VH-VL binders against Flagella basal body P-ring formation protein FlgA (flgA). Designs and how they scored, part 33

Target 1, 205 residues: Flagella basal body P-ring formation protein FlgA (flgA), of Buchnera aphidicola subsp. Acyrthosiphon pisum (p57418)
Amino acid sequence: TVQKFNFFDLNKQLNIFLKKEYPLNEDSIKIIIHTPLKKNIYCRKPDFSILSNTHNLGLINILLTCSKQHYYLTVEVQSEGEYIVANRKIPRGTRIKESDLKILIGRLDVLPNNTYRKKKDVVNRISLREFFPLQPITSFMTRPFWLVKVNQQVTVIINGNNFKMSSKAKSLSNGAQNQNIRVKTNSGKIINGIINENGEVIVSP
Below, E stands for the ipSAE of ESMFold2; O stands for the ipSAE of OpenDDE; V2 stands for 0.75 times the mean of E and O plus 0.25 times the DockQ between their complexes.

## First folded at step 19 (VH-VL; framework fv_maftivimab)

Design a3 (from x5 with heavy chain V103Q; at its last look DockQ between E and O 0.01; V2 from the best seeds 0.00; counts 0 for: pae E 18.7 > 2, placed apart)
Fold by OpenDDE, look of step 19:
Structure a3 (fold): chain C 205 residues (1-205), chain A 123 residues (1-123), chain B 106 residues (1-106)
Amino acid sequence: as target 1 above (205 residues)
Amino acid sequence: EVQLVESGGGLVQPGGSLRLSCAASGFTFSNYAMNWVRQAPGKGLEWVSTISDSGGDTYYADSVKGRFTISRDNSKNTLYLQMNSLRAEDTAVYYCAKSYDYQWGDYEAFDIWGQGTMVTVSS
Amino acid sequence: DIQMTQSPSSLSASVGDRVTITCRASQSISSYLNWYQQKPGKAPKLLIYRASSLQSGVPSRFSGSGSGTDFTLTISSLQPEDFATYYCQQSYNYPTFGQGTRLEIK
């Protein structure tokens, strides 16, 4: 049997296809077909393919294949979801608190890439610029809080199977919690370790 | 004497470009954010753009975003506004204004203003 | 953007009068409000910053009050040089100005 597709049926099928192609919830996707359909489309088994080499939201070109017949569609894919904005005016160099942030629901496809979606990913980071109220925050607008500074003397802890050693070394870079960092020992040897919550460099043998 | 002096205004056709300059004197220019504010004939004031003291941060009104570019040369104590794709609604006196920088680094009030330079966009 | 609405748009007063101008924000702006005076053919002049702080060199007859959404500029005793247009401006977000209040001689 041949299935007849109208505008609404096509949208439903596109939603199913796009849900597979994009890690988005079905109810968070809105599809607008910009290509006018002059007649009904009859398909036994519709097959969709994205013609662009990117998986971006917004305007995309889709090929609908019905047996040997091809239909070229221009489709706008809108996505709605939660994202993080500044709850107040935030000066540059601020260690961001949860109360500084607000969750908004809106169009994600019009936001900059790397806009934060969860407060936990922004809290305790440092603002690299001034934020205005309700401004979306991206990962490029913040940096980690530095527990270790370049040229700072740090405690290096070497954890062995049945021993623990501590020594002093000089950091070769800034580093935040759980980051890998290089340090120079008093003997001039460079070693790698991970910064813990106390600003110590943990080295595993 | 603290002073701001705008220049570069004039008559330009729609779609044209113009570059404004603002020369600062009497204060440490590099320590303060600078601003452009415009006023259409017989109308109110409209903020156009802000640039931080170091020039690292720039802000624009939606009406000019993508068309105007604010910049500064701290070595020359000069503020600039590059205006492209000009429209009739961009016709205004353009003021250069110094930010009154508060202790927390927020850009709030404009405490020093230039005399303004007139920009007319007309065919 | 935050919209600023001034009241009244214009008013007439006499020398010696007490004059009050109001400014309302479309949303809370805390205390991030400034007042400016502009005379014809001249650049604006800062009068009040942060809602109530008097700018240096401004006569004490000028005062500002308010917080949140409602703000007022008061001239306790109007002087001849005070006839001008006054603007409020919020700095909580991207700067926006009120439409202005023209103060004319009665």
Scores: ipSAE 0.000, ipTM 0.536, lowest interface PAE 12.9, mean pLDDT 87
Fold by ESMFold2, look of step 19:
Structure a3 (fold): chain C 205 residues (1-205), chain A 123 residues (1-123), chain B 106 residues (1-106)
Amino acid sequence: as target 1 above (205 residues)
Amino acid sequence: EVQLVESGGGLVQPGGSLRLSCAASGFTFSNYAMNWVRQAPGKGLEWVSTISDSGGDTYYADSVKGRFTISRDNSKNTLYLQMNSLRAEDTAVYYCAKSYDYQWGDYEAFDIWGQGTMVTVSS
Amino acid sequence: DIQMTQSPSSLSASVGDRVTITCRASQSISSYLNWYQQKPGKAPKLLIYRASSLQSGVPSRFSGSGSGTDFTLTISSLQPEDFATYYCQQSYNYPTFGQGTRLEIK
């Protein structure tokens, strides 16, 4: 006997499908099917696919395949979960600390793109503009903290195939982790290297 | 109101010790590097020491290195300068100063100054 | 250490005058040069940072210029409250100050 599917059963299976396709850890999903479906759609093994290479929240198009029958669905994916907002007014150029941040639970599908989800990903970053209380914080609104400041004496580590050397040099610019930076040695030679997590400049010969 | 208030100055004999304090209010103290700058009577300004926002990096003028120790307590919004082995040439008004920009403040302008505390080293 | 030399060491001027004070570094400091004003018995006050940026609350008659080794503080029209000692300070490396320039009423 062919199993009958109704709106609730389809939503249940879509929810399972979407949880596999979306990395929505601990988030809840509410699915709204905008396309009206006939009452007695019969389907042994429903197959769902997203008709786009992107897996965004909000309005998406889903292809439902039942044997040789195809149904094109417009589906709204609403998601709720944790996100990070400012806990106070934060001036431009602030090194963000944990007490500056607040976790809210709410609709993720209406937030600005790249809104932070965890405090740990925001702490110690620098605000690129003024934030207002309860404003969602996005990755576009922050930059990494500079580990190396212009004029700073830094340790230069030169790694070779069979040797490692270190020396001191003066940085010619500000720099963040993993950024290429120029440093000037006591002899006046300018060397390029990459800043590691400890603020050291790594040079490969 | 943004304010820095120094205390702990006084008269001390050569070879003695003093500990200066600077109480900060009106700004997020833990976001900024802090500095000590001194001025001998009738003389110019001389940078003494800088401490990073977290306290993890400290810097000293050659004239005080090994004798002075800068520290901070971010939970109390207070900057300290422990001065040991004091000499007559350490006689000065000692100013507490905030670095202008918290990110670049280790080597930046000093935008907020206290009114200073006088240290006199004399027998 | 980077030595900062101010010129002149002192000068006299009248209210309304244009005044310039120069500061020379012993090596290039890019634009990392700050200017302070200090009145007798008071703490220094920041006027100019990074060579030419005017600190908030400082009158627009103050301006700074220069890059590399040579820097200038200009007061376009002196006011009675501008008579003070002025210091330059480099922030390219460990801070050092110029010896000061005393601006006196003529």
Scores: ipSAE 0.000, ipTM 0.416, lowest interface PAE 18.7, mean pLDDT 83
ESMFold2 (binder alone), look of step 19: mean pLDDT 92; pTM 0.949

Design a4 (from a3 with heavy chain N31Y; at its last look DockQ between E and O 0.01; V2 from the best seeds 0.00; counts 0 for: pae E 18.7 > 2, placed apart)
Fold by ESMFold2, look of step 19:
Structure a4 (fold): chain C 205 residues (1-205), chain A 123 residues (1-123), chain B 106 residues (1-106)
Amino acid sequence: as target 1 above (205 residues)
Amino acid sequence: EVQLVESGGGLVQPGGSLRLSCAASGFTFSYYAMNWVRQAPGKGLEWVSTISDSGGDTYYADSVKGRFTISRDNSKNTLYLQMNSLRAEDTAVYYCAKSYDYQWGDYEAFDIWGQGTMVTVSS
Amino acid sequence: DIQMTQSPSSLSASVGDRVTITCRASQSISSYLNWYQQKPGKAPKLLIYRASSLQSGVPSRFSGSGSGTDFTLTISSLQPEDFATYYCQQSYNYPTFGQGTRLEIK
């Protein structure tokens, strides 16, 4: 008896391929083939490749090669998962707190680019505009809370293997916690360091 | 908790009809192909039918084709099996089973099973 | 129709034994072979999918191997809770199950 592979069987093989290309995580992924395929394509060794430049969600183009026959597929990669929205109206310039945020579950492939996925990544940031209730929050809508402001005098801590020194310097830019920043010493020397939680600049030799 | 609960089994005369239901909870029902698998008393497992995640494609074992109809209502998270022209050999426990992966029309592995509902076809 | 033949049909073994159950397909099914465990009065439980991938929550003493037409399920050290009926199932095309292997206490 001759075994036939129908469109359903090739969809299974395509799904296996795409699941490996889109790493499994807590998100759900759904694959929709928009390009009609012959329902009874005979293919023992399908070879799939993604023709799109990225492994982004949404519409992608895939090349199926089967015994040197080429099939060009338009495939939709849908994903569901958690994302962050405003829990209420948030005025511009607000230092965002956890109660300002709500987690929704929904289609990730239709959200604005850089929509936040975890509350921890939004808390303590500053809103750059007004947010409306249930509006998805993107990284373009916020900025870091600055611990150090340009021209501010900061304490520089220099850690060595057997010593620790502190000095004063003037910051050359705004800076947030854990950010690398340039500071100018009283002698005019420019040094790089990392801002700690207290607004001090840590330098390692 | 992920759960599948079958209902609608019972005693039916040969030639009669039954409609089985399977209520799903704890997962996004509309993402997965769904299946019916049966087991006659003291016997092995037999695949009966598969329906794609959207309900657009249906597949049947030869033994039930033309007599059974699989369907789903994604708004109610419910899978159905309409069983017509029942025969004595259709006597079995009927399991509702979820396909393993998030994908269209996948009937590969069955990772979640209900507890089954008994269908008895006897004069 | 792809026929799946399990061997043996029944097997007696002692706790601690290494147990091997085989499944043969009537044609090549690549690696699209799944294994299930079923205890009396209970629904089947997925153990192994795609020939060798262990389902989450299944003890590591279970393993699967094979491709093409010949597949094995191995239990490396049999435990009391492993006495059950085991089924293979191909999903290369429309699903078919093996006839089952009953694993009993020796």
Scores: ipSAE 0.000, ipTM 0.438, lowest interface PAE 18.7, mean pLDDT 84
Fold by OpenDDE, look of step 19:
Structure a4 (fold): chain C 205 residues (1-205), chain A 123 residues (1-123), chain B 106 residues (1-106)
Amino acid sequence: as target 1 above (205 residues)
Amino acid sequence: EVQLVESGGGLVQPGGSLRLSCAASGFTFSYYAMNWVRQAPGKGLEWVSTISDSGGDTYYADSVKGRFTISRDNSKNTLYLQMNSLRAEDTAVYYCAKSYDYQWGDYEAFDIWGQGTMVTVSS
Amino acid sequence: DIQMTQSPSSLSASVGDRVTITCRASQSISSYLNWYQQKPGKAPKLLIYRASSLQSGVPSRFSGSGSGTDFTLTISSLQPEDFATYYCQQSYNYPTFGQGTRLEIK
């Protein structure tokens, strides 16, 4: 049995292959084949492989193997979806609010990698850069808000079997909610815990 | 003396795995974000991965995303890089590097570097 | 990703010469630009951070300038120990390096 490919079929097969190779989610994808091909390609067992050094969207080189025949394809992968930008000028060091953000729809493949896609992932983070209006925000440009700072005295809550104990300790690092942190007790003992929403360090047996 | 010492490099086949370690001394390790930067033979520098001071945030280059995992143990002053599904293009000297800033929690510059450990991926 | 382009890729100079290396970013990176020196078989060394701040222990003959997209590293009077490869690196977003500039003896 020989599978017959036309341009449409090839595009469809490439789409399937690329969705497998890339986490493309539910974004709209457009594939443009830049390599001229015969109208019909007969292939018994089509096999695709990416020749590019990077697995980024955009221009990629793909090898199509049909039995003993090889086809080198230059393919442009475009994607469209929602992404997060600054709704206003945001100074460095700002604890970002939802109102500081705007959702835009557009080409994702031309944006910086790791641009935020959801507001919930950016809200309450600290801006490490000054953002201008409509500037896309990436994960490297923000950090978590620190509930605990280095050398800060913190409340340590020890949860045991049928008991709860509270004590004071000194933080050995900065820490955000739900992060692991080391603290030094008054006795000099170092213990590990997790920072809760109140800035307390929770230690579990 | 401030020092970073990488280890764990070696020869591995394509598809194989390797775990690199970086031992830190001479500074408060838990205060700083840590980084991996690699350099292929005769080529330039390429950022690989960054981990925040507490380990809560991790960042990866697209070339290694999904295959490499950066982690740290602040109790041991050690940085790690778990490399899976290795490829020929991963062949490089791998450097661990300390981020310059701890006050802002930023990742601006790499002020301390290890000597590097060589990773060779070849069949 | 932000692309960094250094110029020139290589240059020859003599001891005592004033040397200038340029770095261009594909987009504005404000002042988030660092310069490194690397000698053969050694790890890179930080020279300048935030475009113009001299790293502790680095000789004053090294200086950095620029903002936005265009940056410059200057060695006012080249010394024998300065022959090496130099890299610019942006830290505005996910870190990327220039391709390097090899400074060799004329």
Scores: ipSAE 0.764, ipTM 0.902, lowest interface PAE 0.7, mean pLDDT 91
ESMFold2 (binder alone), look of step 19: mean pLDDT 92; pTM 0.948

Design a5 (from x5 with light chain P95M; at its last look DockQ between E and O 0.20; V2 from the best seeds 0.00; counts 0 for: pae O 7.6 > 2, placed apart)
Fold by OpenDDE, look of step 19:
Structure a5 (fold): chain C 205 residues (1-205), chain A 123 residues (1-123), chain B 106 residues (1-106)
Amino acid sequence: as target 1 above (205 residues)
Amino acid sequence: EVQLVESGGGLVQPGGSLRLSCAASGFTFSNYAMNWVRQAPGKGLEWVSTISDSGGDTYYADSVKGRFTISRDNSKNTLYLQMNSLRAEDTAVYYCAKSYDYVWGDYEAFDIWGQGTMVTVSS
Amino acid sequence: DIQMTQSPSSLSASVGDRVTITCRASQSISSYLNWYQQKPGKAPKLLIYRASSLQSGVPSRFSGSGSGTDFTLTISSLQPEDFATYYCQQSYNYMTFGQGTRLEIK
């Protein structure tokens, strides 16, 4: 039994293959084959391999193997989805609020790889540069808000199975919410904990 | 004495790789963000990269993004710059610089500099 | 990227002269502007930070002013050790240096 491949069937098979190679949602993927196929391709078992050393979206080279026949394909992989932009002009050093952000739907493959996809990942971060309206925001353009500063005295909370203890210690670095941080106790011992929303360091035995 | 000493510079072919080191002494290294700044022969200064005190955050100039990687080992008081896919335009003296400790501007200025290490990219 | 343009690129002056170097940003950078001095074969030295704050150990004859897009470095009375190249640097959007101003002996 020989399977006949036309453009439509090839796209379907490519989608299946690409989903295995990339964690992409098929509903958001558009594949464009740039290599013209003069004849129908007949295959018993189509096999695809990526020739490029990158896992990026966009233009990729794919080798289609059908028995002993090889077909070199240039394929453009487009992806659509939600991404985060500035809703207004945002000055440098701004603690970003949800109202400062807007969700847009469009081509993800033409955006920077580190563009934020969810507002929750950007809210409460600090802008490292001025943002223009509708500018896509990336992780390189923001930093965490520091709840704890180096050499700052912090409250350390030790949660045991049947007890809760609090003490004071000095932070050895800057730290944001949910980050791991090292603190030095009054006795000089260095311990690790996680910063909570109140700027306290939570230590679990 | 507060001091920064760069090392690892040398001659490399285009497309090659090089790793720079900066040894810090005389201050609490882990308390400060660190930086790389380069200067091509007879040219001006160019910011390359910054790393936060804990190493959790890194920043790069567009000219080196994707090719260079800044890192640090606070236990060794050492700053690093891994340079890959080097180009002729990367030829420069590379300076290690300490960030000034601002309350609200941690990375604004550089108050301590090393003497630099020369990197030459040529075929 | 923000471009920094210094003026002049070079100038000649005599000991005792009042010298002014200007730096213009392609867009507003608020007060996020620093000044450095560099002598031949040496690393840069921080002179002024945040437009007008004098770095510790720097002589009081050095001063900085400006905000927004236009900034100035002033040496009130030039000393022999002040002949060098000076750089401005913005820290508003990452880091960018001016092209430098070479101060030579007349």
Scores: ipSAE 0.017, ipTM 0.538, lowest interface PAE 7.6, mean pLDDT 87
Fold by ESMFold2, look of step 19:
Structure a5 (fold): chain C 205 residues (1-205), chain A 123 residues (1-123), chain B 106 residues (1-106)
Amino acid sequence: as target 1 above (205 residues)
Amino acid sequence: EVQLVESGGGLVQPGGSLRLSCAASGFTFSNYAMNWVRQAPGKGLEWVSTISDSGGDTYYADSVKGRFTISRDNSKNTLYLQMNSLRAEDTAVYYCAKSYDYVWGDYEAFDIWGQGTMVTVSS
Amino acid sequence: DIQMTQSPSSLSASVGDRVTITCRASQSISSYLNWYQQKPGKAPKLLIYRASSLQSGVPSRFSGSGSGTDFTLTISSLQPEDFATYYCQQSYNYMTFGQGTRLEIK
């Protein structure tokens, strides 16, 4: 006679658990259970936990706790979604334009780590590598456009409770918008601030 | 004299935590990306992690992602590696290394290395 | 994931010999390939960067060549101080080291 198999219910429950742990709004998730489970096992209150690194795609390890029993599962998490590739050969040192980029839809679990997902996150960055057509672009292979360069004279804006002051200083490093940077005054004092959109260094007391 | 000095290594149990430090001197630390590279006893070199010059970008080898955290304090010229959920396979000498390229803010080539600090994970 | 394979794993040679060590990448890395020398108990030392550029202070008997997937480190007229382990390392996307080549005195 035919018996009820908990395996199919487990797949549904794993999908729900993993979609909650991986809140991938526009991506699809496919779960493949590689570890065979004893058929017809009853699990009233399954408790899943990820034993591997959080948010990894591909092969992961999951602990299933059924009352007093522990089951160790190897699960493959496949994901599909949008990612950014080069639309042409891009030489090193290029300030990337939107026309340099192409959106592809495909398997996210086989991409290099930190592959860009949105064109807006790549536009205006500087390429650190030669990119080939259709190559996925990772954040490792780009840097921000620098608004402030080392030894550049910059305006420092100090905002206090009842005052706003500006001063000149020399930057001790390169820096992009919204980055923390150190600058040196003509008296030799070193102060920290955040670079704004205009290349000014904002200091709050 | 350009110098990198690691510290904080030692013996820990599996599942334990350890924090490594790397003190830099003799160069403008904030201009360069910094790296951790490890070498298990009798084995080859393995890249562990990289942090950008500003600290705004961090990268990890798959073997350590989610367990290790690289950070830097440019005001103290110090690089850090926080290691959590340590495993026996993390046993190695850990080197800090400076990226060569200041002009591009690039991560290629490691031109200055520290002496290393030993981390042993054993139960 | 870019894999780097060195050949040979070990090599015996005499002072004065010409030595060649090869490194192969699993995909094109353009010229983003570096070479390091490591002596026992010591940190690695950069020899060659960007496939063929000689690091400051490295003797001219060391040279590097190649691009794409196949790279070569050459030592002309081997010296006693050159007996060490040599590593290649790609830096095109993240960093991967080869397994190393141990160069021994015959």
Scores: ipSAE 0.600, ipTM 0.836, lowest interface PAE 1.9, mean pLDDT 87
ESMFold2 (binder alone), look of step 19: mean pLDDT 92; pTM 0.945

